# VHH binders against Putative glutamate--cysteine ligase 2, part 1

Every score and structure here is a prediction.

Target 1, 372 residues: Putative glutamate--cysteine ligase 2, of Gloeobacter violaceus (q7ni89)
Amino acid sequence: MTIPFQSSTAPTLGVEMELQIIDPATGNLTPRGPELVTFCEEHPEVGLVVKPELVQATIEINTGICKDVAQVERDLTTQLTLLRSVCRERGVSFLSAGTHPFARWRERRYTQTPRYRALVDKHVWTARRMQIYGLHVHVGMPDGDTAIQVINQITQYAPMLLALSANSPFWEGDDTGLDSCRTKVFENLSSAGLPFRFENWEGYENLINVLLETGSIGSQREIWWDIRPHSDFGTIEVRICDATRTLAEVLALTALVQCLAVYFRRLYENGEEIRLLHPGIIRENKWRACRWGLEGELIDPLTLKGVPTRKLIEQTVGEMQSLAAELGCSAYLAAIPAILASGNGATRQRRIYSQSRSLVAVVADLEAGLAT
Below, numbering starts at 1 at the first letter of every chain, in headers, positions and changes, except where a header shows other numbers; Kabat numbers aren't used for antibody chains.
ipSAE, averaged over its two directions, is called F for ESMFold2-Fast, E for ESMFold2 and O for OpenDDE. V2 adds 0.75 times the mean of E and O to 0.25 times the DockQ between the complexes of E and O.
Where letters were taken out, [cut] stands.
Atom coordinates printed by the task and the answers are left out, and those that the model quotes come from them; centres of patches stay.

## First folded at step 5 (VHH)

Design f02 (from p03 with S104K; framework vhh_7pa5_2)
Fold by ESMFold2-Fast, scan of step 5:
Order: sequence, then C-alpha cells, then structure tokens
Structure f02 (fold): chain B 372 residues (1-372), chain A 123 residues (1-123)
Amino acid sequence: as target 1 above (372 residues)
Amino acid sequence: QVQLVESGGGMVQPGGSLRLSCAASGFTFSSYYMSWVRRAPGKGPEWVSTISSGGGSTSYADSVKGRFTISRDNAKNTLYLQMNSLKPEDTALYYCAKGREYYKDYGWALDYWGQGTQVTVSS
C-alpha cells in the first residue's frame, strides 16, 4: 500500500506549544483544560484556538501555516495574549515547561475521548505518567523521499536541540538529576524515541503498513518519534524539544530547526553526501544532552571527538548565519548566544530552587516567562 | 494580491483619542476575523483586539479593555479601532491583521499584517 505525501514546496513553518494550566494560589496543575477547550469551541469570535491533551490540566496552542519565523512570532503572540485574557477571567494561569516541578501523576484527571481512552488502555502504566509537555516544529517538505533524508540528517542534531530546550529537571517534587526528565518519561511509549533510519519513503511505508495491518497502531499519529514525517501536511515534525519557559526560546529553536531542515534539504537536492553517525552515537549524545544539558560534552558529528556542547552549538549557529539571513530569521537565531550564556530552563529552575528552597517559587518563575 | 493599509495614527496627549482605519483588499473581507496588533519600541508584538467576520463578537487585551473599541464595515472592506483615554504606554506602531488557516482543517491564526500606523502619546 502507498502512503501519499502532500507536497509543501516552500519550507513553511508550524509550531505547537503544549501548556500547563495552573491554580495561581497553589502553583499546582488544575483540570481546567476541557473547560477552556469547550469555551473556545463555543466562542470562535474570541479568536483563541486550543486543542485538548491527554491530561486535563494540559492544552495545546498552534500557529497557522507560517512563511517564516516572524509570522510564527505574530501567531503565537496573538494566541498567548488571548489565552492570558481568557485564563485571567477564570482565575487560572498557565506556564511552559517540560514537566511540572511538583504535580503528582496519580492526582491528574485524563481527557475522556476515544483517542485518549485507547492510549491509556494500550500503554496503561506508561500512559498514566504522560504528564509531559513539548514544543513541536513542522517544516514543509516537497516529497516523502526528501522528508526521510532530511530526518536522517537532522536526527544527528536532535541532542543539540534537546540540550538547548531542556526544561524538566523536577518530577513529583524531586530533582531527577536530569536536565530533561520529560524525554525519558516519553521514551516509555512503544513508538517514541529517536526515529529509525530509512533509505527512502518506501522503507517508511513498509514499516507503517506492517504496524497498521497488525493493529499495532491506528494511524501514523501514534508514531511519537523525536522527529517524524507528517504525510498529510507534507512536513517533517521535530518533537525532541522540551516546552521552554519563554516565547523567545521557542522562536530561537524554531529558527534553528528551519535552518537545519533547509540546509540538509539543499545538500540532498544537490547530490551532496553527509556522513551519517552510527545510531549508537546519536543515542549516546541524546543521553548526554538529557543528563547534562548545556554543561556536558557531545560527540562532534564531524570529528567523532567529545566537545563541549556549548561550542558545538556555537559552531552550528555560526554555520547557519548565511541561511538565516536568506530565510529572514537572523534576529531569532541571534537569541541563542544569550541562552548559552545564561543556561537552559533546567539550569534556571535549579537556580531558583537553590535560592528560594521552594518549588512554588520555581512555578511562579516559569509562569512569569509567558506573562510578558 | 492581499493588501492591508492602516491610517489614522499621529501624536496625541494623554487622555486624548484617535481612530485608526484599515483598508483591506485582495480577499473576501467579510469572511475573515480581523485583529489589531501593536509593537512598542524595543518590545515584541502585543495583540490588542479581535472582531468576528460578521462583527457580532469582539475581544480585547486587558490593557485596553474599556478604552478601545474595535469595529468593521464589511460594505467598505474597512476595520476600525477607536482609542479613548490614551496613555503613554499605548505608544506603538499599530498593525491591522487578517486571520488564516492552520495545518489542521480547523482553527485560525493571523495571516497578513499591514505596514502599520504610528501612535505616539506624550505630554
């Protein structure tokens, strides 16, 4: 069977932000997501569009199909401002982070849709722990073969994106020791983690057809790889990033993802070859990024030597300067040096906790990140 | 060709009023939600107000609620923003924006932005 791929000739963007709804009096998660979704569905004139998620305290906001990062900024700014207004009128707030610092999974309520009921029934223990939040970036691709080749290349840089975005050091009130415990919780699902490497679209089709025919998945939407193709939209979807504290971080990551996707697409179209890292090395780098964030070392894809993660990111951003100028996202990519200097979200959360000894203070700081 | 052309900005003293206009062309104006967005010097864009395609529903940012009124004239393809009790913090470049479609088959986001019109509130 063939899986048709809807063409996107331009490298268009779409961004999805998973957000946590909180009670500002306690800082804890509140199951008000379904109420917000219902309000938005019943009041389209408000202009706020939110999607439900598995956990009732979670909602997702999305951009439209955007030409460039500046349009992503405009879309997200509008949706965040409208969400802030709607939440204020209801006495709730929201924040962005890969996990909630102290909320307990056993106290969460789950959205009762057929899709989410099936997910909980299939994955049981692992699905009940999906109190995790990500940033997803779509980039348009012209065809399935190009999408597969770009995914193969950009997967080697997924650990770098994880190190930059890591924002989940706490789980149920405990410091996990990881900069991104979100990634490890997510990997517990059967179809999560780093994508498999395929030669072409046919190779991907062969796997998906087997999984569909055996009842292992109901659709391609149940493949939760860190980077996956999206045939119906004609995109690749980068899912490795934790939900970041601020919009500036979302936009910087979106700029880097678009640059990497276009860079590797052009190399493929020009018949250039880039050496693919052994999957074991990519897995090791993902662990290092998860554990150490920006403070560790990654194995350099070009030299195969350990190098400080910050230096690898600086080099990659430097290599993207000309392309960023062409794509109109130079100003957004220029925010990355500030992230390298101040540390990622995990570093910030630990700093707030070390100074205050309060996870409520950590939540307040995360909330403040989207308040402006 | 989609075009949005803002006008009506200028300099005004605190407590004053201005009415912004946006002339739309190149699309079926009456079919789309329309918004006003502003950008203050050194800051990112801030959403101000949205109006439904038929004009029956409106929404406002907390900072302008009770002072600003959004309206539209679908026969003239024009969007308006009536700004009363202006404050120095309202100083910004004001943009007219058109709604757009998502990658999904539902929802909307902002599609096109105009050139903007400058509003300066100073004593």
Scores: ipSAE 0.000, ipTM 0.214, lowest interface PAE 11.4, mean pLDDT 84

Design f03 (from p03 with S104N; framework vhh_7pa5_2)
Fold by ESMFold2-Fast, scan of step 5:
Structure f03 (fold): chain B 372 residues (1-372), chain A 123 residues (1-123)
Amino acid sequence: as target 1 above (372 residues)
Amino acid sequence: QVQLVESGGGMVQPGGSLRLSCAASGFTFSSYYMSWVRRAPGKGPEWVSTISSGGGSTSYADSVKGRFTISRDNAKNTLYLQMNSLKPEDTALYYCAKGREYYNDYGWALDYWGQGTQVTVSS
């Protein structure tokens, strides 16, 4: 069957932030997400939009459809300000990170919706460990063929986005040795990980139709690839990023994603021949980014040689400068050099822990990242 | 100003059918997700169904799947809910609700509600 694609001619943006609700007295997760969701549903006049997530201590906030990164900043600032007020009244707080440093998955309560009940029933053991949190960025696309071609190209740069955003070094009180243990936990689901490569939209349709007809998925929304097309919104959705500590990091990543999407869309529209990396090389780079974040080396897509991850990111950001100026997001993209100098979220969490020997102090630092 | 006017409610016996309509004005109807929400006596609001701006995607609460069909006519700025095989537990005030302009796959995020139309299913 054909899958219609809702056209977006402009590279519009939408951003989703998955947030952890915590008890400020202990720093641990608290299952207060459902009461926040219920409040927002019963009080739409407040203007706060909170979506439930699988784990009851998790909520999601979203922007509207934004024309540029500045509008994303305005929307997220408004939503975060309202959320802080609502949480303060209830004696709870929140933070952003790819995992909680010490919360135990066996102690989690799951949101009771048909969709999440079906997810737990299908994936059982793996779904029960979905105590992970991401940053999702949508970019508008004019059609499905363009979306598929842009996804093929951005997938080669997904490890770079992972390295920049990594913010999940701890799991249930232990240092995992990984900068992003979130991505490895997520890969345990049947339709997660790097997307498959398709020639065009028809190839994507053929796979999705088989999965729908066999009852393997209830909808396209159960495809949890690191980057996926979204036919109903007319977008590509970049899901590889860990939830980052600060809004500044969210905006920097959003700027980079928009630049990459527009850059590869223009190459495709101009009929330029584009070289694709072997999937095995992309998978190796994803592992390297997961394990070492900004440290170590990625395989350069152009030379096929190992290069320092920081240098590859500097080069890519440099190549995006003119496009960022055109899209009005230069100031946001300019935050990336500071991330390279200071390290990603995983580096910061390990630094706080080395200084304090306290994961409660790590949680307090993460909470402070969204306090203003 | 945004206005949503629901109609089509009434009394019906179990197993019967009703078609609700919502006439929208004061905004670009074709740009927004639209939803139906209901409130039973003594209970809070319950989301029923959502339809995307172009009509390409629909979602339903488990309690109504296979029985209710949401649809829209963007040329007429009208939202519909076809309700079949009605049950006593479907008795509620049904509200038309305007969604926010954003990308997400959760249909409950609403900006504005209508006045409501009463549906009563009596045994």
Scores: ipSAE 0.012, ipTM 0.258, lowest interface PAE 9.1, mean pLDDT 86

Design f04 (from p03 with W108F A109V; framework vhh_7pa5_2)
Fold by ESMFold2-Fast, scan of step 5:
Structure f04 (fold): chain B 372 residues (1-372), chain A 123 residues (1-123)
Amino acid sequence: as target 1 above (372 residues)
Amino acid sequence: QVQLVESGGGMVQPGGSLRLSCAASGFTFSSYYMSWVRRAPGKGPEWVSTISSGGGSTSYADSVKGRFTISRDNAKNTLYLQMNSLKPEDTALYYCAKGREYYSDYGFVLDYWGQGTQVTVSS
């Protein structure tokens, strides 16, 4: 059966930030998400839009449909400012990171929606450990075939995006040794991880129809690939990124994602041949990015040799300069060199811990990242 | 480019009145919900009032209900806030805010544009 794809002729943007609600007295997660969601649902005139997540200490804020990164900045600045006010009145705070440094799964409370109840019922032990938080970037696509081709190309860059965004080195009080333990926890769900490669939208439809007809998934929303098509919105959705500490990092990643999406869309529309890495090489690069972040090496798609991750990112950002100027996001993309110089979120969290010996201090630093 | 330009602020004595205006351009004004949001010195933003796209529905914060009236003129692409019986606690920078559709099951998101307009109620 056919799956309709809602067209977006322009490369519009939508950004979703998953945020952790914390008790400022302890730094621990607090299950106050439902009361924030209820307030926003009962007061739509305030303009703060908060979606529930599986864990009651988690909420999601969203932009509108934006034409460029500058509109994403305005939307997120507005949403974060309103959220800060609402949280302050309730004696709670929030932060952004791929995991909470010391919160424990047994202490969490779960949101009771039909969708999340089904997720827990299906994945049981695995779902109960979903203390993970991401940054999702939507880019508009004109049709399903284009979306599939762009996903095939951007999947090769998912490891770079993971290395830049990694912000989850701690799990339940322990240093995992990984820059992003979030991505490994997420991979435990069925239909998670790197997307399968398809030639066109029909190939995607064929798989999804089998999964729907066999009761393996209830909807396309249960396909949690690192990058997936979103037929209802007419977008591709990049889900590989950890939730980052600051808005500046969110905007830099959004700029890079939009540039990559437009670049590969034009390549496809111009009839240029798609050069694709073997899936095994992409999987290896994702592991390297997860383990080493910016400090490691990725396999260069051109030479098939190991090269410093920082150099591949510098080359990619360099290649995107003219397109970023055209899309009006040069200033946002220009923040990436600072991330490369200072290290990613995992590097920062480990630095704060090494100096303080306190994960409460790590949480305070993460909270400070969204304080202004 | 979407632009919202606020005007009509100023200094007024307690019990006085002011009328704020917001000139909108760069989008189909008549298609969007519009709001007024204010920010007092040292405080976060406070929602004040919202009006539906056609003007048929309005809502107000409890702190201003009965004193302020939101209205719009879709032919002139202009949003208004009539402020009566002003109090010192109404002193703030007032922003015009636009609603927008988004990739979600929920209704709309507000954007702030421009510098706002300052309202000062002298004690």
Scores: ipSAE 0.012, ipTM 0.259, lowest interface PAE 9.0, mean pLDDT 85

Design f07 (from pc with A33Y G107P; framework vhh_etentamig_d1)
Fold by ESMFold2-Fast, scan of step 5:
Structure f07 (fold): chain B 372 residues (1-372), chain A 123 residues (1-123)
Amino acid sequence: as target 1 above (372 residues)
Amino acid sequence: EVQLLESGGGLVQPGGSLRLSCAASGFTFSSYYMSWVRQAPGKGPEWVSGISGSGGSTYYADSVKGRFTISRDNSKNTLYLQMNSLRAEDTAVYYCAKGREYYSDYPWALDYRGQGTLVTVSS
């Protein structure tokens, strides 16, 4: 019945990066994730925090609970440095991207935990194709009602975050034509995609209780919406972003997410009227971002007219400048203009492929993105 | 000063039950993931079970799923592990462990570990 929400008065941050473990000799995925997880369990003195994922060639690294983006940078730099050392000793490497450019789903090994075994048993064909990788950003919330209201608003900006982060143009060696094919693969699961709109926490509780009582989910952790509340951590969790090639991109997206979350939290707390887009318009914008990334147009939430995606992002980042200064993340938001100028990860991957005609070269470039 | 004090271990026959307790102090108990980790003679540490700060989420290693139940009482700053259907391979020193502050539903790297309590399962 009642789902308690762990309160956080400050907009704290937590970042999760899903990483692909590769064989440096071939550039292909290697199922060495469980070995890395076991090492971390057996050696807590190393300070590396690694979580297993569905596919054995995947691991997740996490920050601690951070007060600002600068602390996120320090935590991720430490975790990535430790991970590089551990991987190097084992003759493996890693990279960050929404999909692997040429790995085949039929060659995957799946993590043997109760949670992931249940996932594969329930979703069968669709789960077996979840060779996809994301960037997740948590922002602390004071209560469930605030979390729901902030999610309603950030959902309208999820397409913009997808366009910036898109980094999955290839699937099993083929150019999909999409900037983020990760998003479409993920949407095949029953509880994935854009979140439903609720008036308050009670509305969310009512849905979750029905799903739990009917055996549709084993826990709230099986709700994989693009943005979801996290009652045990007292956060909202933004999951729409593809895993990006570089740490600079992770930090820029984290800064934008924190700014948006704080901005909408303040509107709600001040009792200001909030305009909500029709879900169909948000869905259309998500498709446009998935298909065209930074190219093309999104439907402007204010005017309901098509505007260049780059212009909408420039305007949004401009509007966040004063809040970013207050939150201490202006330097990180400053990376977004460079992304707009050079293109997102999908643009870069296609450029490397067009010049080299080699997806192995694309993998090498992705690997180099986290080498510093 | 973080302190974790385990109790409840002892000698038990196969098929028996034991309830372990861990008294925590020196930190805001309800804000942290807590875990039980065990180490059998001559083997490395094995994560057994974890529970979120609120108690709303619990996780178990495959080797103990269905037999062990983790719980907590935040008003008493106490973590519990109810162990049923014990097997010889459950023989180990069991450690109460404080998780690091992470937004993760699967705690791995632990911040602090108690002194342990010995559980021996033998005929």
Scores: ipSAE 0.013, ipTM 0.365, lowest interface PAE 7.7, mean pLDDT 86

Design f10 (from p03 with Y102W W108Y; framework vhh_7pa5_2)
Fold by ESMFold2-Fast, scan of step 5:
Structure f10 (fold): chain B 372 residues (1-372), chain A 123 residues (1-123)
Amino acid sequence: as target 1 above (372 residues)
Amino acid sequence: QVQLVESGGGMVQPGGSLRLSCAASGFTFSSYYMSWVRRAPGKGPEWVSTISSGGGSTSYADSVKGRFTISRDNAKNTLYLQMNSLKPEDTALYYCAKGREWYSDYGYALDYWGQGTQVTVSS
């Protein structure tokens, strides 16, 4: 079967933030997501649009289709401001992090839709542990072949994005030792993890058709790769990032993703030959980013030598400066040096915990990251 | 004020055809993706089809592929849905929806719905 790809000739942006709804009195997750979704559906005049997620304590907010990072900032600022008002009126709050520091999976309530019922039935044990939250960035692509080639290249930089965004060191009250335990929990789903490498869109179509015909997936929505093509929107969707504490971090990551996508698109369109890392090396780098965040070493895609993760990020950001100026996102990309200096979300959460000995204090700090 | 006014519904026998129209006003029609969504009695909304702002890209639910065709006339601010080979299960109230242009898997975000037009397929 041919899967048509809806063209997006400009490198447009869309951003999705998965948010945790909490009880401010306890700091624990509260299953108030469906109530918020219902309110927004019944009151379109408010202008707040929230989407349900598998776990009832989770909602998703999204931007429209944006031309640049500044428009993403305007859309997310508007949605977050409205969400704060709606939540305040209901005596609940929200935060952004890859996991909740102490919420227990056994206490979760799951959204009851045909899609989510099928997911829980298929994945059972693994689905019941999906208390994880990500940041998703869409970038417009002109066609499926370009999307596949850009995904192949960006996949080599997915570990770097994970190291910058890591914000999930705690699981059910325990320090996991990982900067992003979200990544390991997510990898337990059958169609999750790093994408497979394809030569072109036809190669992708062939795999998807086999999975559909064998009943292995009900739709392309069940392909949860760290980076996937989205044929209906004409985009690539970068899903590797943990949900970050602040909007500034969301915008910095969005800027870097847009720059990388445009950079690799131009190399492909110009017929430039670019080296592809062995998938095993990319898997190793993803593990290193998951375990060590910004503190470890990644295998440099160009030299195949271990280099400090911070240095590789500094080099990559430096290489993107002229493109960021062209795309109008230099100010947002400029936030990355501050992340490198202060550490990622996992570093911050451990710092708050070491000072307070309280995971409730960690939750309060995460909540403060989106408070205005 | 945003207004979406659907028309063209009615009763038709299985295998028949209908053409739905949606007259849009109160916004820059040519700047927005537009969708058709249907709701059968006692069921939730089901996305049917979407068309890009310029009309160059279209998408369809698997249940209607090959039978329905979405189109638009930006000069007339009008959205169309040509429905062929109609089946009893196509019976529903059909809504024209001004979507917020965004990328996500939760059905296309519906910023505004029209009043709907009833399609009944029965023998």
Scores: ipSAE 0.005, ipTM 0.235, lowest interface PAE 10.8, mean pLDDT 85

Design g15 (from a06 with T28I L103F; framework vhh_7aqx_2)
Fold by ESMFold2-Fast, scan of step 5:
Structure g15 (fold): chain B 372 residues (1-372), chain A 125 residues (1-125)
Amino acid sequence: as target 1 above (372 residues)
Amino acid sequence: QVQLQESGGGLVQAGGSLRLSCTTSGRIFSTYAFSWFRQAPGEEREFVGAISWSGGRTDYADSVKGRFTISRDNAKNTFYLQMNSLKTEDTAVYYCAADEYSFGYYTSPDEYDYWGQGTQVTVSS
């Protein structure tokens, strides 16, 4: 069966932010997502658009189709401003992080849609532990073959994106030792983790058709790879990133993803020979990024030797400078050195916990990240 | 929360027109993408047309391009399929589908969470 791919000739952007709804009195998750969704549906004059997620304490806000990172900033700023107002009026708050520092999976409530019921039925134990939150970045592609080739290349950089975005060191009140425990929880689902390498769109179609015909997936929506093609939107979708504390981090990651996507698209279109890392090396780098974030070493794709993660990111950002200027996102990409200097979200959460000995204080700091 | 109900089907002569409506029990704003699918006897459900969550994109199966037009009216919680220049091959049960996804729409029926019951369209020669 042929899977049609909707075309986008421009490298357009779309961003999805998964947000945690909290009770400000306790700092714990509260299952008031459906209430917020219903309010927005009943009050279109407010202009806030929110999407429900599997867990009722989760909502998603989304941009429209954006020309550049500046438009992503405008869209998200508008939605976040409206969401803050609506939440304050209703006595709830929200935050962005890859996990909640102390919420327990047994206390969560699930959104009752056919798709989410099917997810829980299929994955049972693993689905019931999906108190995890991500940042998704879409970049427009002209066709499926290009999308596959760009995914092959960007997958080599997924560990770097994970290290920058890591914001989930705590799970059910315990320090996991990981900068992103979100990614390990997510990997328990079938069809999650690093994508497979395909030669072209037909190779992807062949796998998806087998999985559909055998009942292994109900739809392409159940392919939760860290980076996946999205045929109906005509994009590649980068899903590896933890939900980050601040909008500035979202925009910096969006800028880097757009630069990488355009860079590798041009290499492919020009027929340039490029070396691909062994999948085992990418998997090792993903583990290193998950475990140590910015503090560790990644295996350098050029030398195949361990190098400081910060140095590899600095080199990559340096290589993207000219392209960032062309795409109009230089100011956003320029925020990455500040992330390297300050540490990622996991570093910040641990710092606040070490100073306060309170996970409630960690939640308060995460909440403050989106308060303005 | 969202329930879909089709109307407007019936018997029509080849070359004629019909307008199908799909009404929801919930409020529909810019958050929902809407699609029409059809199923002829002995066939699988096939995509007919879609309108995106923003209303900015519409798409159609090649067999209906230029003849069918999909539109939405959020104030009425209704979306439509205007079918012109009908052919005998257009005879099918027509289903409306909705999905709350912020980007685009899907052409595969497996991607949709909400479905109507179907409305019969019969085109005679």
Scores: ipSAE 0.000, ipTM 0.252, lowest interface PAE 16.4, mean pLDDT 85

Design s01 (from p09 with G30S T50R; framework vhh_7pa5_2)
Fold by ESMFold2-Fast, scan of step 5:
Structure s01 (fold): chain B 372 residues (1-372), chain A 121 residues (1-121)
Amino acid sequence: as target 1 above (372 residues)
Amino acid sequence: QVQLVESGGGMVQPGGSLRLSCAASGFTFSSYAMSWVRRAPGKGPEWVSRINSGGGSTSYADSVKGRFTISRDNAKNTLYLQMNSLKPEDTALYYCAKYRSPYEGYTFDYWGQGTQVTVSS
């Protein structure tokens, strides 16, 4: 069957932040998400729009359709400010990170929906450990063919985005040794990980139709790829990023993703060359980003040699300067050098733990990242 | 369709300089990042340098860093490589390179015919 793709002429933005609801007295997750969602649905006059997530201690806040990163900042600032007020009145708080440093999966309560029941029925052990949180960035596309070609290119930059965003070094109180243990937990689902390459939208449709007809998926929403098309919104959706500690990091990543999307869209529309890496090299780079974050080396797409991850990011950001000026997001992209200098979220969490010897202190520092 | 024509090679003594040029046609030159790649006798291709579409960002192989400078003139559809402090190990056939088609799964789409650089006493 044909899968319709809703067109967007401009590279509009949408951002989704998955947030952890915590008990401020203990720093642990609290299953107050459904209560917050219900309140917001019953009180539209508040202006806060939250969506339920599979884990009851999780909610998602979303922007509307934004013209540029500045509008994303305004939307998210408004939603975060309202969420802080609503949470404070209820004696709870929230934070952003790819995992919770010490919360235990066996102690979590999961939202009971047909979607979640189907997920657990299919994936069993792996689905029950989905105590992970991401940052999703949507960029508008004019059609499905363009979306597929842009995804092919941005997939090669997914390891770089993971290295910048990594914010999940701890799992159930243990240091995993990974900068992003979130991505490894997520990869255990059957349709997760790096997307496949398609020549065009018809190639994507052919795969999805087979998976639907064979009962392998119930809908396109069960395609958990790190980057996927979103036909209903007319976007590409970049899902590789861990949930980051601060809004400044969210906006910097959003700026980089928009620049990359527009850059590769223009190359495709002009009939220009698209750089392709072997999928095995992209998989190796994703592992390197997961394991070492900014401290390691990625395989350079051009030379096929190891290059410091920081240098590859510096080069990519440099290449996006003129486009960022055109898109009005230069100030946001300019936050990336500070991330490279200070390290990613995983580096910060380990530093706080090293200094304090307390994961409660790590949670407090993560909470402080969204406090203002 | 796509044509890349290198020139400026020759024989030079160690420590000398050469400037290579590549005249591009058959595609929108200003939209593509471009590279120089070299091939010495008995060796595989070695990437040398890259410049982005606008000319503001450059990168170099460690073996040539500090000695070579890549540049471009988008108005003239021309790529340049200024080579200083040349060494015998720089002896190679130098190619101008454009990226390969997405449908073919390659890194470079077109390489020019090459220009020979020989560094000897």
Scores: ipSAE 0.000, ipTM 0.101, lowest interface PAE 21.7, mean pLDDT 85

